# Designs tried in a protein design chat: VH-VL binders against Putative metal-binding protein TM_0123. Part 26

Target 1, 252 residues: Putative metal-binding protein TM_0123, of Thermotoga maritima (q9wxx7)
Amino acid sequence: NFGKTIVTTINPYYLIVSQLLGDTASVKLLVPPGANPHLFSLKPSDAKTLEEADLIVANGLGLEPYLEKYREKTVFVSDFIPALLLIDDNPHIWLDPFFLKYYIVPGLYQVLIEKFPEKQSEIKQKAEEIVSGLDTVIRDSFKALLPYTGKTVVMAHPSFTYFFKEFGLELITLSSGHEHSTSFSTIKEILRKKEQIVALFREPQQPAEILSSLEKELRMKSFVLDPLGVNGEKTIVELLRKNLSVIQEALK
Short names: E, the ipSAE of ESMFold2; O, the ipSAE of OpenDDE; V2, 0.75 times the mean of E and O plus 0.25 times the DockQ between their complexes.

## First folded at step 17 (VH-VL; framework fv_guselkumab)

Design U3 (from T2 with light chain A31K; at its last look DockQ between E and O 0.44; V2 from the best seeds 0.55)
Fold by OpenDDE, look of step 17:
Structure U3 (fold): chain C 252 residues (1-252), chain A 120 residues (1-120), chain B 111 residues (1-111)
Amino acid sequence: as target 1 above (252 residues)
Amino acid sequence: EVQLVQSGAEVKKPGESLKISCKGSGYSFTNYWIGWVRQMPGKGLEWMGIIDPDDSFTRYSPSFQGQVTISADKSISTAYLQWSSLKASDTAMYYCARLGEYSYDAFDYWGQGTLVTVSS
Amino acid sequence: QSVLTQPPSVSGAPGQRVTISCTGSHSNIGKGYDVHWYQQLPGTAPKLLIYGNSNRPSGVPDRFSGSKSGTSASLAITGLQSEDEADYYCGTWDVRLLAYVFGGGTKLTVL
């Protein structure tokens, strides 16, 4: 341990950074996986944690408005991704295995080897392992979703927007991007596209009844996708695979 | 100024048909939904349904599904509530109200109400 | 039978503070949905009193305030005036029902 502390804002980045660094540095998670990062407010203890951090790894795209004070020591993962690939400033970039493979993991790798040059070889090896895992996720996702190209998925929150788009599916969400709103026109659209809808999803943080009406209307059962890893997932690849498994189950 | 103006009071007998109206002005009629609310004498507000005047998409409360018909004519910025066969139990005040596009929107403007009395 | 539960009546003397509760569930007042309050004076149409949990439309005095916590909301009226005597309704969109829902209403009497 080099006596450095790295703080990650959300669990997916905690998983990545921890895997990359191992015991090289202390890695701390700011927002617990069970919490809603969109609604997160700093406690005094959180502020202290951030102040004492040598590096903060954050998402960006408005997910962490509270980090303005700490901007100088903060790396925003979203900055690794070409702006043209972002959709309406949707912050959920960590759920796209392509973003992880081509931009996020390489970006974090560059940042971390600069801070820990003595561990460059180890970090590189770990990065390659992550990418290798991501390749398998991408492959398996294509296989699973190929038959549903052009079809529509509905979920309560737009967390998997990039994911489904990468694999050729349309995602309609009850929330229009406003964290506490539902568009009536969106509901109308869902109902009109009833025959094109192949799955319904919600997140663990949302109540089960959130999709009850749609389940009845569409005669479909909803499933739970986990954008943050609430069940103790140890790697980002594991998190993605668990979600893929749920998606596969939903599409049966 | 945003206004919703409803048609006048109605006195009907059971079995008769009725269509009441709600005309919007002072805003883009197709950018907002119109809801209908029933209030029986001495009772509370009951949501009946909403309509998107732009394409006439309509949704009803389960309690009113099949009991009434909500429609709109966007060319004259008017929404309608109609019965094919009135019952005595339909006696109530009926309000139309404007609703925004999102769940965080409220019924921000209301009509003055239309009193419907159904008696033999 | 209302999805949102309100006390049937509340009362207060002029100048006092009164509160009206509105209890819902995770499919409406819970996190992600705003509560609105409507005032209905005797013999008149309802009007919007509070929107978005705590916002006052133009013309509404600041002695009216709204709040939301968990699956419940509350309307507070300070400096109660005789003209405040009315029925008050909470309302919100329920995603489970895909319907707008009103509370049962609260009759406020100014003593």
Scores: ipSAE 0.483, ipTM 0.783, lowest interface PAE 1.0, mean pLDDT 94
Fold by ESMFold2, look of step 17:
Structure U3 (fold): chain C 252 residues (1-252), chain A 120 residues (1-120), chain B 111 residues (1-111)
Amino acid sequence: as target 1 above (252 residues)
Amino acid sequence: EVQLVQSGAEVKKPGESLKISCKGSGYSFTNYWIGWVRQMPGKGLEWMGIIDPDDSFTRYSPSFQGQVTISADKSISTAYLQWSSLKASDTAMYYCARLGEYSYDAFDYWGQGTLVTVSS
Amino acid sequence: QSVLTQPPSVSGAPGQRVTISCTGSHSNIGKGYDVHWYQQLPGTAPKLLIYGNSNRPSGVPDRFSGSKSGTSASLAITGLQSEDEADYYCGTWDVRLLAYVFGGGTKLTVL
């Protein structure tokens, strides 16, 4: 147990596991928060980090195909979420504060107390602190978004799909989907609903100008939502609260 | 059998108007978008714009916005590309192409092309 | 103004393997949009050759293959034949422009 290394694949899980464990273990992050985890591929140093890990905490839902070799020591956070609640295998489960409160934090708690049974009370206290913070995020998100129920937001990437669905907003994304429509159909929908569109979002992992034509068409400035925490956030709650603040600013 | 049949070659003078056609058959015309593509002599393919023939929603490439009009008449399964005043620089081959099934964004069937020659 | 870059020409002898590159950006290929390839034989209309990065329509031999990595795509032709002499174009959606874009085209010469 002691001297163990936990590797997390993306920053949100790094933040959660670090909060739960404190000084109990070394916690490492594989994919830097500024990098696009959908495009990540292992370097030799990354492979060494994974080989030396005692536990790997990963998202699942197709985000980490490179982990097949390491399955025996990997926990996939998506396995904690009831399948009924997932939308089209969208991997961005860590941005839903209800998933965090009811499934992700409790699931990680159980995994970690099995690895560190002597630290159960300390880990439990940390889990309760995270859940308390998530309760405030949920309450504040409900208050902020209630006036916009049924309105539409547009994002370049479907990272906040679960979040906006939980709080009653429609989300249109600029991703190609094989199941519904062409890229042209998506633009048609956006332009015909432009009076219902209340905000336009991009992400730090994307080029700053990625929505430039759409901004002109809608006469709207885009704002940056950060799914991974590129600005040194220390906790998952801080990450969610900063994103909520950006959403509130965009809706003004 | 899916087929796109375009109107015949045109020889025109600068300043004249022109409307060329693309008739679709062998499929449900209103279920698929129709794009127009220009190919200048000896040059590559340029996407000009596209139309949803079900309701005539139209998008143009920035390079062609305001330069041409794309339209469709779904009652006769036909899309059109139109100029109000031709220029010599409009001399090119023009293709219509169907946007493919589902969400692929691929042009899966192409017309035979319409050569437009504009010279004074 | 963002476009897909292809080499103007490539050549190969019969039986050889050739590849044709298509280099884009984070607003098109790097955003995750599918890349499609079109073949234009001399004097004919373009024809869909590869769709969805790597899928072959019915009637396209398996010696034509497509792949995508990062912001680039590649068309590979193995067992090169004289009938493969044509112009080849990649195409994809660009979200910054809200437009479909073609590459500049690559003339394949079979030596």
Scores: ipSAE 0.689, ipTM 0.873, lowest interface PAE 1.5, mean pLDDT 92
ESMFold2 (binder alone), look of step 17: mean pLDDT 93; pTM 0.952

Design U4 (from K2 with heavy chain L99H Y106A, light chain G32D; at its last look DockQ between E and O 0.66; V2 from the best seeds 0.00; counts 0 for: grease 19.4 > 18.9)
Fold by OpenDDE, look of step 17:
Structure U4 (fold): chain C 252 residues (1-252), chain A 120 residues (1-120), chain B 111 residues (1-111)
Amino acid sequence: as target 1 above (252 residues)
Amino acid sequence: EVQLVQSGAEVKKPGESLKISCKGSGYSFTNYWIGWVRQMPGKGLEWMGIIDPDDSFTRYSPSFQGQVTISADKSISTAYLQWSSLKASDTAMYYCARHGEYSYDAFDYWGQGTLVTVSS
Amino acid sequence: QSVLTQPPSVSGAPGQRVTISCTGSYSNIGADYDVHWYQQLPGTAPKLLIYGNSNRPSGVPDRFSGSKSGTSASLAITGLQSEDEADYYCGTWDVRLLAYVFGGGTKLTVL
């Protein structure tokens, strides 16, 4: 341990950074995986943690408005991704295995080897392991979702927008947190596309009955996708695989 | 100037049918939705339902589903709220209000209200 | 009974600051839907006071401000004036009900 502390804002980045660094540095998670990062507010203890951090790894895209004060020591993962690939202000970039493989993991790798040059070989090895895992996720996701190309998924929150888009599915969400989110028009659209809807999802942070009305109207059962890893997932790849498993189950 | 003008006060008996109107002006009528809100005497606002005048797509509050019918005639920029059989408990002020299509939109313009009194 | 919970009444003296709370759940405010506020003067139709959590329509004084955090929203009125005496309602979309919902309303009395 080099006596440095790295703070990650959300659990997916904690998983990645921890895997990359091992015991090289202390890695702390700011927002517990069971909490809603969109609704997160700093406690005094959190502020202290951020102040004492040598590096903060954050998402960006408006997910962490409370980090303005700490901007100089903050790396925003979203900055690793070409802007033209981002959809509106959707911050959920960590759920796209392509973003992880081509931009996020490589970006974090560059940042961390600069900070810990004496551990470059180890960090590189870990990065390669992560990417190797991501390759398998990508392969399996294509295989699983290929038969549903052009079909529609409905979700309460747009956390998997990049994921489903990447693999050829449309995601309709009921959330209002983004620029082009709708309410009544969204319901109209859902009903218009009722026959091409293949799955319905919610998140663990939402109550079980959150989609009860929609379930009744569509005569579909909803499933739970976990954007943050609330069940003790140890790696980002594990998190993605668990979600893929749920998606596969939903599509049966 | 955007305006919603509602039909006049109604005095009815239980069992009678009723159709009240809300006419929009000063904007493209089909670009906005029209909602209906009930306010019983001395009580709060209750969302009843909403309609897209463009294609007459309609949604109702669970509490009002099957109790009323919301419709629209876009040719005359008018939305309607109707009862097939009024009850005394339907006595209330009824407002129409304009709503955009996006989640960040609110009911930004309101009609003046239509008082409906149902008594024997 | 209302999906959104408001205090039934609040009061303040002229010039004071008052706050009206609107408590929802994870199916509405907590689902990151925007909260809107409506003012209803005695004997009149409601009007939009705040939209999108904190925005003021044209004609609304800057004495009125809105905020949202977690599953709750708040309307603040500074420099309270006699003409502010009215009923105030919060409103938002609810994904569970697939419906728009209003708070129970708050009667503001200016002492």
Scores: ipSAE 0.654, ipTM 0.842, lowest interface PAE 0.8, mean pLDDT 95
Fold by ESMFold2, look of step 17:
Structure U4 (fold): chain C 252 residues (1-252), chain A 120 residues (1-120), chain B 111 residues (1-111)
Amino acid sequence: as target 1 above (252 residues)
Amino acid sequence: EVQLVQSGAEVKKPGESLKISCKGSGYSFTNYWIGWVRQMPGKGLEWMGIIDPDDSFTRYSPSFQGQVTISADKSISTAYLQWSSLKASDTAMYYCARHGEYSYDAFDYWGQGTLVTVSS
Amino acid sequence: QSVLTQPPSVSGAPGQRVTISCTGSYSNIGADYDVHWYQQLPGTAPKLLIYGNSNRPSGVPDRFSGSKSGTSASLAITGLQSEDEADYYCGTWDVRLLAYVFGGGTKLTVL
């Protein structure tokens, strides 16, 4: 039971796998939650951690290019998501509570019971607890966001693309111009639609002033949404609930 | 073929006004934005600003906000860069450039440049 | 100071490989914005050399290549030729400034 090591690449999967396994295995986190996983590069100690792992749980969708040589022991969570549901290969699947409920938690459950078949009943119970919490997040998110259907939010990074789409809000991101518009046309759209913009969001992994020019242009303060859980959250459900609370505060 | 043809070199005195032009041809002028770039003698490229010629929506680099005016006349497929009062420090080469492919922030076609010399 | 940092000069012998770096920050290259490269031959206007980090426009030889990693980008030139002697600029969007920015430029000298 205590001789296996599972490495998770980002904190959301660390939280899920830790809750599913309890003390069944050693669970480690590769990318600290305050670090930007899109910019992460391996140190020698990280490579040693990956070499010693019995299983690596990774996001996929281009988030972990350094895992190619570890593919045989790696599970990519994005493989659990039907391709039709993905938007422009956006990797931020872990922030969609429907993806978590219907694909990610069940997929990780199956992987883990194959590794720990003697713990199947315990892992199943933990998975059911996570899904029950996710049902509450889904219900509360509908309740909170339904009045804002069709309104627009702006983020510096497209981390909550799936979340806002699920709950009927438009998200405009200040990402690079390789989506469907140029950066200049995106700024034009934002300024032309300023009365439809109900909130601005940034992330703890970004510089605090990353939206300073846009805040001035819109006369609007930004709020912090945390895709990775920098404040010691113990479960994925707690992370989602804290983010929903920030969204509700921003919409007041 | 896509071409951006700029107005000719200018020799001016401090305090004079100036409006230089950039005429686009070989493409649908209003479908692409036009940027302006300064290059001071012996120095690098500096992005000054950009205009959507369809409706004249304009953005300026923070370094150039309030120092120049960018405009366009879509009826003649022409963008403009204008000074109300030139300074000697405005002596530079000025390029217009078309804003590139959809989904990219590249400048794909450049004008030949307009040399502006401001001296007493 | 320049938002994107490039070395002022790079040199190489004919046939060699050279690289030109472009170092940005978390508000531009590090915010996932694409990097573009421009070549300015002596006495001429700049021309687009590389767009979208690694794509070559028609007419640009495949000995020019680009890449991006973290907050930095790199232009590589293989099989160096005397005609490659030029100034090279990287460019990208900066979300904090809501502006396009160029690097300071790199003069390539072919020895």
Scores: ipSAE 0.720, ipTM 0.891, lowest interface PAE 1.0, mean pLDDT 92
ESMFold2 (binder alone), look of step 17: mean pLDDT 94; pTM 0.957

## First folded at step 19 (VH-VL; framework fv_guselkumab)

Design W1 (from U4 with heavy chain Y104H; at its last look DockQ between E and O 0.30; V2 from the best seeds 0.48)
Fold by ESMFold2, look of step 19:
Structure W1 (fold): chain C 252 residues (1-252), chain A 120 residues (1-120), chain B 111 residues (1-111)
Amino acid sequence: as target 1 above (252 residues)
Amino acid sequence: EVQLVQSGAEVKKPGESLKISCKGSGYSFTNYWIGWVRQMPGKGLEWMGIIDPDDSFTRYSPSFQGQVTISADKSISTAYLQWSSLKASDTAMYYCARHGEYSHDAFDYWGQGTLVTVSS
Amino acid sequence: QSVLTQPPSVSGAPGQRVTISCTGSYSNIGADYDVHWYQQLPGTAPKLLIYGNSNRPSGVPDRFSGSKSGTSASLAITGLQSEDEADYYCGTWDVRLLAYVFGGGTKLTVL
């Protein structure tokens, strides 16, 4: 139905929902891909968009505290993921291609066919196309990353925590010193493991110089991994593939 | 009970060396890091650096790198802050403070301070 | 100049509520690093007042509270008492500097 509006909070869900629905509904994005969703707060125009939505597709896991008053029309994608698979309520579930294949795409498919039952066949075809692309991403990621099993990567932000865990790399993130480690003990670990660190990553949503001191300390260039798709990616699979290409370049 | 006890006040002349101490008690000394903080007269707090006393891994604030030496002797549960040649601008109160994973990167216990006065 | 910006002073009458701001950047508070608050009573060493943005150590009254939003943090003191007259500092990690940083400090005056 072209009279229905679906609002997605972040670009990865905008990409998935748009591919699943095609022209079936108006799909809108709340947080622009260049903005940091952890720091986002509503403007009056955003509140109007949410009030007018027929469905809100959100991440959950603390990413959208502003959605409390809209809960009755909100689906939280994190509810599709078995709790056992979550790591410390890390919200970046959309970057795990296994979560996408087995939980997120199927869960969104079910929600959308309930809203658009006469479009079930078309939505199913689109879901199968996404899953087929994800199978290729998974296979190519194993091929690219298996030689580096047990090696360490460092990220400024823990956006790719689930991804690197799935493919056998150890991950050190520059965290605030919550549950993982203190900030100083993290720097000590990084410096002690210098020979085992194969790549550094930062994100487009961060200042370009965010890792400048660490780059000097390690004598390593950082590369940009994009959790949200700032370069006009049209599908979630395209986003994941571009990130894999960056990882492969960093590992050379 | 956790205590950090610092060495007493010092009155020095420019060019003299100095090593002040911070002794920890009431906890496992090597499980927590010790930071040093300067407070110049009438001014705020400045983080100088930190040490893991277990293996003497040390980090300095960029503003203090090369100006002081931070060290520790874990066998006597003591951390040190040292100058090879004092300047009048080193006149300040110096605090040690404990830092650990159980305090969310906070400095949870502080020494009483060591006043260092450098004048001719 | 401090990496974390605090107002130089704030004042209030007994029983009132005051707030002390701590403004950082995307390399510290905005990078999701916890903000801690320290109280320094006249002539004494600093002591931990708030840790992990909003947690009170044992012995700190519940009229002290902390919060964090965006690149800024705030310390609130309700039911202001004369014993609260002190200097207050925020502190956090800065990932660009690989260093701990303190705010410039705020002198709280109780009428």
Scores: ipSAE 0.696, ipTM 0.871, lowest interface PAE 1.3, mean pLDDT 91
Fold by OpenDDE, look of step 19:
Structure W1 (fold): chain C 252 residues (1-252), chain A 120 residues (1-120), chain B 111 residues (1-111)
Amino acid sequence: as target 1 above (252 residues)
Amino acid sequence: EVQLVQSGAEVKKPGESLKISCKGSGYSFTNYWIGWVRQMPGKGLEWMGIIDPDDSFTRYSPSFQGQVTISADKSISTAYLQWSSLKASDTAMYYCARHGEYSHDAFDYWGQGTLVTVSS
Amino acid sequence: QSVLTQPPSVSGAPGQRVTISCTGSYSNIGADYDVHWYQQLPGTAPKLLIYGNSNRPSGVPDRFSGSKSGTSASLAITGLQSEDEADYYCGTWDVRLLAYVFGGGTKLTVL
């Protein structure tokens, strides 16, 4: 340990940074896995943690409005991704294995080897391991989702927008952001496209009842996708694989 | 000024059919939904259903599904509530009300109500 | 029997503060759906009193205020006046039913 402290805002980045650095530095998670990042507010203790941090790894795209004061020592992961690839400033970039492989992991690698040049070889090795895992996730995702190309998935929250887009499925969400308001036009669209809908999903943080009406009307069961890893996932790859498993189950 | 004007009071006998109307004015009729609300004498408000006049998409409360028909004619900015066979228990005040596109919207404008009396 | 539960009646003297509760569930208020309040004066049609949990339409005095927390909402009336005597209904959408739901209504009597 080099006596440095790195703070990550959300669990997916905690998993990545921790895997890359090992015991090279202290890595702290700001938003607890069970909490909603979109609704997170700083406590005084959180502010202190951020003040004492040598580096803050954040998402960007408006997910962490409270980090303005700490901008100088903050790396926004979204800055690693070409703006053209972002969709309506949707912040859920960590759920796209392509973003992770081609932009996020390489970007974090560059930042971290600059900060810890003496550990470059180790960080590189870990980065390669992560990418290797991501390759398998991408492959398996393609295999699983290929038969459903052009079909529609419904989800309460747009957390998997990039993911389903990459693999050729349409995602309809009940809300466009973290707001809870639902467009009746969206509901109409869902009902009229019922023959194209192949799965229903919600997040752990959302009430189970949120999709109950649609379950009934579409004669489908909803499944739970976990965008943040609240069940003790140890790696970002594990997080993605668990979600893929759920998706596969939903598509049976 | 936004207004919803409903048809006049009705006195009917059991078994008769009835169609009451709600005409909107002062706004783009197809940009808002129209809901119907029942209020039995001395009782509370009961949501019956709602319609999008633009395409006549309609939803009903489970309690009123199959009991009434909600329709609209956007060419004359009018919504309708109708019964094929009235019952004495249908005696009530019926309100139409305007609602926006989103779940966060309220019923912001109400008709004056149509009193329907069904008795032998 | 209403999906939203209100006290049947409340009363207060002129100038006092009264509150009307509206208790829902995780499929409506608890799902963070906006709660609205409607006032129905005797012999009249309901009118919108509060929208979006706490917003007042034009013409509604600032004596009326709304709030919500958890699975419940509340309407507060300060400086109670005789003209406030009416029935009050809360309403919101229920995501489970995909239906609008009203409270049972509260009769406010000004003593």
Scores: ipSAE 0.393, ipTM 0.749, lowest interface PAE 1.3, mean pLDDT 94
ESMFold2 (binder alone), look of step 19: mean pLDDT 92; pTM 0.950

